VHH binders against F-box/kelch-repeat protein At1g67480. Designs and how they scored, part 34

Target 1, 376 residues: F-box/kelch-repeat protein At1g67480, of Arabidopsis thaliana (Mouse-ear cress) (q9cag8)
Amino acid sequence: MQAFALSGKKRIVNHGMCFSKGNLDLGSRLSENFMDDPLIPGLPDDVAKQCLALVPRARFPSMGSVCKKWRFVVQSKEFITVRRLAGMLEEWLYVLTMNAGGKDNRWEVMDCLGQKLSSLPPMPGPAKTGFKVVVVDGKLLVIAGCCMINGSLVASADVYQYDTCLNSWSRLADLEVARYDFACAEVNGHVYVVGGHGVDGESLSSAEVYDPETCTWTFIESLRRPRWGCFASAFNGKLYVMGGRSNFTIGNSKLLDVYNTQCGSWHGSKNGLTMVTAHVEVGKKLFCIDWKNHRKMSVFNAEDETWEVVALPLSGSSRAGFQFGKLSGKLLLFSSQEETGQCTLLYDPDASPGTQWKTSEIKLSGSCVCSVTITA
Short names: E, the ipSAE of ESMFold2; O, the ipSAE of OpenDDE; V2, 0.75 times the mean of E and O plus 0.25 times the DockQ between their complexes.

## First folded at step 18 (VHH)

Design r4 (from d1 with S31D S57E; framework vhh_surovatamig_d1; at its last look DockQ between E and O 0.03; V2 from the best seeds 0.00; counts 0 for: pae E 10.9 > 2, placed apart)
Fold by ESMFold2, look of step 18:
Structure r4 (fold): chain B 376 residues (1-376), chain A 120 residues (1-120)
Amino acid sequence: as target 1 above (376 residues)
Amino acid sequence: EVQLVESGGGLVQPGGSLRLSCAASGFTFSDYAMSWVRQAPGKGLEWVATISYSGSETDYVDSVKGRFTISRDNAKKSLYLQMNSLRAEDTAVYYCARGEDEFYGSFDYRGQGTLVTVSS
């Protein structure tokens, strides 16, 4: 150990001998070659995968650290299928919380009983607002937003992915257009972003889609009118964009923009909501709390595109804002930090009247910014 | 009975600032979104800004974005409008109103207003 690595260049790193400039897919060939080794010595790979599928989800990062082949298997869609057939799927709740000062965010992870499992590694990149979160292929994406830099508001195009199987963050391709306060949802394995505000604060009509197979963002048909402060939900291969403002929100209008992903076109109607402060999708229904009636949820049925209302079980003094979560086909209602005495509520949309609302033992360490549920 | 009492209006030069206040009583303030609307001389009501019941969401008419800030204090049952970089076109009677940013239904309450005059 003569410190030659510090003072000189190793012969193995020279251009002519150790690495000829050649095939750009060298890493791909090396990755595929490790797949010829047995996953577990003495077992056929099919049997080995069934054995690995019995391992609790909390151990996946350790399994991914064993070797490249184990990492590849744990990350694969086939592995999720094997776990499903084995009855080993586990549903976890991921909640982004903010401390009382509104300065720091952290991701908390809980099981379906509300027991804390861990927290995520810190998100890379700067602290942002106006970003969106979505789940695709069992992975958590944090998309765009804006931050203050030297007193100026700067829109971001950054996209970060958390891999639940590896417990790590990575960076994906940037959006084509930096944006914040935009609509975002997943439709059939693709991620859509629509509208918002751009780099100069301009209102956007542009929309783009992320294909995880190609790892690229591409533009789709723009909205006919810019839209910002909006949200999106997905049902039956369609993207429903509502809430916020458009050029037609001055006056009494309830714009709903619907993108059909199969034909690639927008359809508009007056069957939306003007402002929504919280939303969640459960089954074929969208649950919203709008700004003018916080004692009720407005519930959209995607099958017939009708609205109904459900009363919230609020009583007594005034309540702060709410945010939704979802577990096991049931809705969670998180209260703001300002009202520390309010329990988390659980709503079962499939239960009979009089039994739909219950209290939940889930407690957060701060205010809920957003939440997702990931099954693996 | 629902009451909304505005204050803080007055005469100001272009480029100046004013802070409007609205004291609310007779209803559960934190249950309602609140808005500021204005009426210029000889004109109808114009929506200015809205804040959600919790204060977590705000919205503004384009002509005041970046210049006006709406806020609320649910403990004090008060609504505020910080008005910066005032222009002559901002001259109006300003009302606080209970209700949504796109609706001025006949059932929403508003105060008697406070006059803001912007003139050199």
Scores: ipSAE 0.000, ipTM 0.223, lowest interface PAE 10.9, mean pLDDT 79
Fold by OpenDDE, look of step 18:
Structure r4 (fold): chain B 376 residues (1-376), chain A 120 residues (1-120)
Amino acid sequence: as target 1 above (376 residues)
Amino acid sequence: EVQLVESGGGLVQPGGSLRLSCAASGFTFSDYAMSWVRQAPGKGLEWVATISYSGSETDYVDSVKGRFTISRDNAKKSLYLQMNSLRAEDTAVYYCARGEDEFYGSFDYRGQGTLVTVSS
């Protein structure tokens, strides 16, 4: 009597969570009627906006839940302007951290005092690498990147926006060209994306600009040569693209490409840096960590296009892996390595010589992947 | 020792064609972008063309676009410049160079050059 053990392989029907395309038609027709209602009954809307601008930033999500009109105001670029005029702007640091296992990436938020605030909702989309983050109009954009699918790198054109005032993610228009390891910067309220790798890993020379008002990406003049691994910065209304590689170079390029946003043209210079592991703009200076030397940072002055070298107050072997942050006009140096316990360093560019470096009390829950500072 | 030896220069009439060759030795040819540069009498060195290390990409100075073609054979360690529709203003010593063009890179080695004279 052979007991046929029917091993009932329970087909775990992976119920593909149909993320219902909730048409967050956030472009929903604000019914003409909604705009006619006073923001605050009994007050002109301009005065009402001023009143709302006096509310602490941490309460903005709650304000956005009051009514559609409040939500509209709180998420608007105008609201940041009103807060600026009121002297109520708050600078917050957003840091993407990775845990020691490399499996859990989370956005951490800190106020100007370095106090941890509530975490962001999970970022939409698949886990990606080679993406860029940028701030525009008080919003965090996570742009493009790549993911490994069936052993191949697949470039993405996806763009996600986090509204820091409403504490919510949304999807923006896709890039015209999917890409990873590209340069990205905000210039005069527009987001520029330059170069990188495209689909199938091809090198790209194409550049795109996003207009938040039209919610559209458009091509601009291409780079003279395809370039990947470059980084971008913005100074005086110009886009600076530095570093990276091309098929014309051995190793990393020192080429500096400058895009004039007014005339829509590129010009090149040899006064750039090679590949950097980290960079951040603080005021009119660009701070860079060179990939060859992690004990020094290179500082670019956009006014005279000169470079200076500043030593990092690091003892021991040049440990690879720092990321930058900025807060209140000061540079933050985070460890990108898993070693939980490294103190965050703070550099004050305006401090007296010899006193520029201090220890920061800011502690991350993991290694820093990237950071952005958002003022609202 | 890195060596670059140009050949194929000569006298040609306007509208004529020449093919320049460069034999490379002393380095891994396939690892480097290669360029042609030229120096006209009484003028400075001018970049003409660059080809990527793999040969997949090329770039030209505007004055030679559509007339000149840079190519390479990595197996033969050779660089070529096909010059068509030659003009008097193309008269120069042409040099094979290792590296990028003058705007986007640097040359670390250059050959002795070959003279191209375009004259009626």
Scores: ipSAE 0.125, ipTM 0.621, lowest interface PAE 2.5, mean pLDDT 85
ESMFold2 (binder alone), look of step 18: mean pLDDT 83; pTM 0.853

Design r5 (from d1 with G99N; framework vhh_surovatamig_d1; at its last look DockQ between E and O 0.14; V2 from the best seeds 0.00; counts 0 for: pae E 13.6 > 2, placed apart)
Fold by ESMFold2, look of step 18:
Structure r5 (fold): chain B 376 residues (1-376), chain A 120 residues (1-120)
Amino acid sequence: as target 1 above (376 residues)
Amino acid sequence: EVQLVESGGGLVQPGGSLRLSCAASGFTFSSYAMSWVRQAPGKGLEWVATISYSGSSTDYVDSVKGRFTISRDNAKKSLYLQMNSLRAEDTAVYYCARNEDEFYGSFDYRGQGTLVTVSS
């Protein structure tokens, strides 16, 4: 149900969009066909969708501007499926950067060849820290965090989504609990947030899940104890929560909390990490930069739940920090400070051992804060 | 059968010191992390301090850090809490607790408690 109709037709709910805070599935699902008119004159709609699927991703905002029917099609999950089957999916890297000395954050976008594309519009609202970013259904979500307001630290429950078709930010449903420094990951089309700090700075054990189809956050089973400064990764339908602190964890405990999304319960073990400064998932592996030693990566293999170490190719006593990007199954390691002079590193985990590391010619306009990769 | 017996509580003026003891029996003491928890009048349980099973690592609630010291003697199967610079807000029943598992931070057994009263 579009509020803007081209011909006075009743609005309908787009089954690929989240517009309502309620369950939209009242035993029925609305089609993406907003109008009786053909998508392209002279073509059956099925053929027209195949033709539109061949258009480069960079043109999606323009396609969405043609009419209500085109916008609905381009935003739909069906369209992504048609593009996948046609072999037309494009992988783009989104990097949030901060200029040296300034307070300007901006999203930079690159294609699979590392060529810069147009930047995203600025994120809405005040500058925040302790937020998390995630990709779900091909859209970028920026979740929660905190900011200083009137000299007081204020936890946020706000959730923002970047929509590729509109090239704009919009607001999604708030979290049930405002939080920052929490763990966040996507598992099978759902977004999970776990722990962190809440209002008044209290450590949280609560966890929530976002269902894009209902556009709502709901509580799941809490952790047995509060956890903050942690991170999450998803493998095999499970949410792996690692790192950070709890007021019950002592002596650099390597606690790993694992949530099984199918049975809705937590299981703990000692097979985690204490803290990291960066992490990224590629394939069935999790790559981490340990907070104590920036000269190596700790690599978790989700298939057998084992850890290994990969040394970074750093000379001398370099202490340059890194943040991760990923592109085409490879890792990008961006220096967290432009003043270090450290080149961006490229790591191919599938290459033979003698050829896995290269330098990359990719240059950011500032220090990398975080990154995501979106395929559409 | 797990047994935990606290002792050493009493009345003390603000700024004073007390040393609490806990005698453990009925389990392999050196295999468990141990904690002190307290309950002020009319309130729920508050975690105070935890010590690892070897005694090599300790942690404290912020309000007691620098004033309280947890220790253990695995040979004597004993847990201790040295409480210095006591304040009125430290008034509580103090319990010796066995951590169920340091992964989870839960307690599966506790003693009967010992009362600490800090008044001027």
Scores: ipSAE 0.000, ipTM 0.169, lowest interface PAE 13.6, mean pLDDT 79
Fold by OpenDDE, look of step 18:
Parts: C-alpha cells; sequence; structure tokens
Structure r5 (fold): chain B 376 residues (1-376), chain A 120 residues (1-120)
C-alpha cells in the first residue's frame, strides 16, 4: 500500500499588483471653471499671489490643500518668481542618506540653518543605483539609473519628480533611452542627460533634453564617442561634461565637452578632470573631489576655464569618501562612509584665505549618497 | 621617438581594393587608439576611421562605412585599413595617426602618408 504523497505544489499565484496607471493627468484636466475663480476672494490674482508668496515655505503643503487653484499656484514656476521678488525665497538642503546597513535610504531635509525638517515621502520606484538627481524649477528629479534583476543590471528610463512645495512625488515622462552612470545637469530650466550605459550595458553617446513645459524628452546632438561615468555642470547657459570613459582608450578621459544650448553643438577642451567622486556647483565655480586624491578638491572656474586646487582640512586616512552639498553659497562636505562621527565641513569660497574652512553643525542620520539644494 | 610609417598606397581603378598598413614604433602601441585620416588634393584633413586600443571598437566616417575596415595587430604594432569599393572621391594621401583624444579626433602623431589614387 504505497502511500503516494501527492505533494500539492501550491501555485503561489503572484497576484501581479496591477498598479493601475492612475492617469495622473492631473495637469491637463484643470477644468476651465476652476481657473475663473478668484485665488483669494476680493483680491486680484496677482495680489493674491503676492500674499501667498509671503507664507513660509514649510506651510506650502498646507496651502496646496486649500483648493485646486492654490495648489496650482504653489507648484508653479511663477510662484518662485513671485517669492523671489518678495525676498521670501528659502533655500533648503535635501540629502539622500543611507543607513549603516545600506538597506534604508531616506531623504532628509534641512533648512538654511541646518535644522532638520520633516522627511520626504518614500521615493517611488525600485531601489536604483547609477541614477542622477537634478533640480529644476524648485522640483527634485530622480532620473534613470539601474537595478539588479536576476543577476543583471537593468537600465531604467524612469523619471520621478518631487514637488518640494506640495511634498509629493510624481512620475514624469520616461527618457527616450534607458541609462545609468550618465551625466546630468539643469541648464536654463531644461534638464540634460548625456552618455552613460544603456540596456545590456552598452555605452551611449546619445544625449537628451527635458523640457518641463512640454513634459517631453528630445534628443540633442550626440557625443562624438560613447561616454560613461561622466558628470555634468552648467555655467552661463552652457552644459559642461567632464570625466568618464570610452571603449577607445584605457582609463578615464580628461576631456571637457561643452554643449552650447543656443547653437545646439558640442565643442571640446582638454582642460577637464578624469573622474570625480563628488562635485557641486557653487556660484560660478565647480568643486570636485578627484577619485585618486580625497585630500584635496579641484575647483573649476567656468569664466576662464581654469582649475585650482584647494586642500581639504582632513586628518587621517585619504580613503575617506566624501559627498558635497551646498547651502547659502557655501560648500558642505559630507562623509560618505559609515563613520557617523565625522563632522560636516563647510567651505566658504568668499572667506579670507586661511579662514575658508569651518565645521558645520549639520548632522546627517547616515552616509550621504547625494544632495541637492532647492530654493523656493 | 614616435614613428608611424604608412604603406600600401597606389593607383587603383574605381571599384578596386587596397590595403594600407602602418608600422608603429617608439611608443606602447596597444595603449592608444589609432586612426586613419586622409587629405584629398585641395582639401583639408579628414578623419576616416578609428580603432580602440584593444581593437574591440571601431568607428568610421559615413562616406566609408561598409567599404573600409580598420584593424590592428598589437603584437606587430601595426594598423591596417582595408579599402574596398574604392571611389574617385577616396583619392587622397592617407595618414596613420595616433589618437591624443578619442572623443574629438585629435592626433598627436601622424605618419608621412601614403598616396591612394582612384582613377579609371
Amino acid sequence: as target 1 above (376 residues)
Amino acid sequence: EVQLVESGGGLVQPGGSLRLSCAASGFTFSSYAMSWVRQAPGKGLEWVATISYSGSSTDYVDSVKGRFTISRDNAKKSLYLQMNSLRAEDTAVYYCARNEDEFYGSFDYRGQGTLVTVSS
């Protein structure tokens, strides 16, 4: 009597959570009717906007909850302009931090005094690496990247936007080409994405520009050679792309590619850096930490395309990784290593020689992955 | 001293084929991308093809795509250009060039060149 143990293979029906494509077409169906209502009853809308502009930035989410028209105004680029004119702009630092276990990434927000504000809602999408972050019109964009799927790196075309005024995430249009380890910068209200690795790890020469007004990505002139691991910065309406590698040469390139946004063309210079672990723009200068030497930073002046070297006031091992931030025209140096005990350093480029470096009171909850500064 | 010596040029009829060779010396050949450039009579220098230091990647000017093949032998320190389906417009002095930068097609050294004449 052989008891045939019928091993009932429970088919775990992976209920694919159909994330309903919620048509967050929230932009288009502003019913014509809502725009006809006064922003504030009894006031012209321009005056009403000025009144709203006087509200502290921390209260913007609350203002956005009042009505659709208020929400529309608060999230608008125009509103930032009104606040600028009113002298009410507030600069906040957003830092993506990683905990010591490397499993918990969180966005931290600090005001201009370095005081921690409320945390951001969880960033949508899968955990990625090789993505870039950029600020455009007071919004944080998290662009592309890659994730490990079944032992392979898969490039993403996903773009997520965080509205700092409404404290909300949304998905933007996908890149035309999925990519990771690319250069990215904002130039004159447009977001440029250049090079990187594509699907299957191929090197890319393609470049794209995002127009926030049309919500579309468009190809621009490609790089002459595929280039990955490069970084970008913007000065005087031009896109600067530095560093990175190609399949043609050994090592990292020192070439500087400059895209003229008016002419739509690239030109090159040999006056670049190879690879940097961190970079940040402060004023008309680009501050970089070279991957070979973490005891000094290289400073690029876009006006004359010259480089200077500034020593870091660091004691100990040169192996300490750093990330940059900026706040109130000053450079912040964060530790990228788990040693939570390192003080944030502040560099004031306008300070007298010998007094540029100070200790900052800013403390992160973990290692700095990246940071952006958003003024609104 | 860096030296690049081209050979293999000559007269060929339209539709014909030639193979150019370049012998490199005075540097670590396998560490550099190499290129062919050409100068037609009365014209400026034109980039033709580039090959990566390892030979794994190649690039061509559009006018020669599908007709020309750049290759290299790092052991022999040699660069080659197989030219097929030659046209009158391909008439030029062809130079072997060492790439200074692979992104902009700048070259720090080039040979004396070899003349390729395509004529009926």
Scores: ipSAE 0.291, ipTM 0.674, lowest interface PAE 2.6, mean pLDDT 86
ESMFold2 (binder alone), look of step 18: mean pLDDT 86; pTM 0.870

Design r6 (from d1 with Y32W; framework vhh_surovatamig_d1; at its last look DockQ between E and O 0.57; V2 from the best seeds 0.00; counts 0 for: pae E 5.8 > 2)
Fold by OpenDDE, look of step 18:
Structure r6 (fold): chain B 376 residues (1-376), chain A 120 residues (1-120)
Amino acid sequence: as target 1 above (376 residues)
Amino acid sequence: EVQLVESGGGLVQPGGSLRLSCAASGFTFSSWAMSWVRQAPGKGLEWVATISYSGSSTDYVDSVKGRFTISRDNAKKSLYLQMNSLRAEDTAVYYCARGEDEFYGSFDYRGQGTLVTVSS
């Protein structure tokens, strides 16, 4: 009597988390009924907004929980303007860190004093590389990138937004063209995406612009040549695209492509950099670390389109990769290597010669992948 | 020493065809993008076409698109420009140049040029 043990293969029904397309129609018209209610009873809404603007930034999530109208105000671009006028703007540093095992990536948040705040909610979507981060209207955007699927790199068109005021992630409109290793920058409230690799790794010349008001991506004039691995910066309402590679040259390009957002045209210059491992804009200067030399940074002045070289106060032959941050008009230099023991360096571009470099008390929990500074 | 020597220029009627050649020496030809540029009488230097170092990519000025074809033979260290449907406006000295189209038309090396005259 052989007891046939019916091994009931419990089909683990992977309940695909139907992320309900909660159309967070963030454009959900506050029902006409909610628009009629005063923001604060007994106050005109403009005065009420001023009152709300005086609240510390750390309390914004709580404010957003009071009512829909408060949530709408706190997340609005207008609210940042009101806070600016009130002198209440706070600059916070957001850093994506990777642990020594490379398996745990998380966003860390620090205030203007370098004090660690609460961590961000987990970023939605798959883990990606080759993505870009940008700030627009007090929001953090994580744009596109690629992931490895079945041994192949798959480009993404996904765009995620983190609202720093509401401490929440949302999905924005997808890019028209999925891409990774592209240039990205904010210019005059618009987000520009340029070049990169597309699906199947093809080189892209296409460029797109995102309008936060319409929540749409549109094509702009393409680069003259496909370009990948480039980076972008914005100065004086222009988009600067530097570095990267094309099929026309062996190695990295020094070409500078400049997009005039007013006329919608590209022009080129030879005064660019090649590939950089890190870059950051501080004021009217672009700070770059060249991929060939990690002991110096190149500084671009957009006013005269000149470059200067600044030595890094690094001791030893360390091939240590660095990433940049910025806080309160100062440059932060983070180690990209696993050695958690390296001190963050601070560069003050306005300091007297010989005194520009200092040690920062800012400590990350891991290696810096990227950083953004958001003022709200 | 880098040398670029153009050939194949001449007189041609409108609608005619010419093939320009450039012999390169003194550098690793296969490591460089190559370009054709031209200078019409009384005009500045104008970029015409560029080909990638491998020959896999090409670029043209709009006025010659569909009419001109740039090609290269890396083994022979040679650059070519097939010009079809020639127009009077194509009359120029054509130069072989080392490098990409630079926005300002500055190339580090160019040949002595070959004259192309398109006239009835």
Scores: ipSAE 0.028, ipTM 0.512, lowest interface PAE 3.5, mean pLDDT 85
Fold by ESMFold2, look of step 18:
Structure r6 (fold): chain B 376 residues (1-376), chain A 120 residues (1-120)
Amino acid sequence: as target 1 above (376 residues)
Amino acid sequence: EVQLVESGGGLVQPGGSLRLSCAASGFTFSSWAMSWVRQAPGKGLEWVATISYSGSSTDYVDSVKGRFTISRDNAKKSLYLQMNSLRAEDTAVYYCARGEDEFYGSFDYRGQGTLVTVSS
């Protein structure tokens, strides 16, 4: 069974005028209204969008393959809004894991109950280290990093995006400055990258912001001092950069750099942490594992810039390689030895003291390298 | 105990030169950035210069650029400030400090200071 051209498409016809038809068609190709075929025959488009919003998230790639109009709808911010209003948003956990042999990395995907979903397509480009991941507009970005080329370590400016609605990777604009071991976070729909090491291994003070609407990176005010091996988190329109080292001091790395995105300037203090091996933002708090104290979390409240301490559940031994995830407003704690019988732990920061830790049904197939949570 | 001991201050005429020294003890000197700060009579503390832990990077307040040079000798655990083309506004007590400038708050350790007086 064959389908030919949609019969409801309007054509612009000349009535004896010498106007150029091509100029009208060019403008109309950029407009959804020129493509006036209905989303679903017999339904107004607003009703059709509500019907499509009821479809489980796992079917979005199939919906995007139906036609260009459906693909546009599935990719749109309006569609996520319609799903939110319908109570259909689904929260998925994405974990980059290293298998037991250490031979491959892959993205594992699971729902909020820990049920495994289909894997991501292979990520393009060479294997890298020192990259960062972030979520913006429901998409997973994998930013920069470095790799070995001809015996030399080479910083990358590459940015790749995974679109969860289409189940596909694409390439975004490169960073202005190739970097690795840098800080990265999303603030109010924009992605910030700060510091790290550049193409010649030089320590960087430069910082850039990505605007998804213009699809470009733009420099912002540089850090007061170069910084590398650091991380970032975002609260209330501000970017908090902590951890790592500076060119100026090895031993005094408790520096906190804070960028206010409204006024475009940095301020600093000595209210950070020196060595952080894992961090996650849950609610309005930042949870960190200090390298020197593996038996506790340091918890930062950005509202008053204070720290508190939460003990980790005791295992009786020093642990190597904790990593965090989050799910449904709760913190997941992954250990590096999950194949050896140690369970993933769940921490509820809002539960009463003494009841905040539980075991989780979530099981990873390997060691957690990083994780993100995407709602769509 | 972290200790910083400044020396080399004195009276000098405008246009003259002076070299300040700071002897450090009680910490791993080569792991820390070091700074000079100064306090003019009746004024607040002003950051002057910072040098990285290795000595490879330096930074100066605009008013002293091209006239002052910060340096260090990690083997001798010593910090230096070469001050050339001195002006009356450079009159101050100069302090050796561990760490970076005031951008990150007050320095955590500071010596007793050495007085530099620039007058005719």
Scores: ipSAE 0.232, ipTM 0.663, lowest interface PAE 3.4, mean pLDDT 82
ESMFold2 (binder alone), look of step 18: mean pLDDT 82; pTM 0.846
ESMFold2, look of step 20: ipSAE 0.018; ipTM 0.475
ESMFold2 (binder alone), look of step 20: mean pLDDT 83; pTM 0.852
OpenDDE, look of step 20: ipSAE 0.028; ipTM 0.480

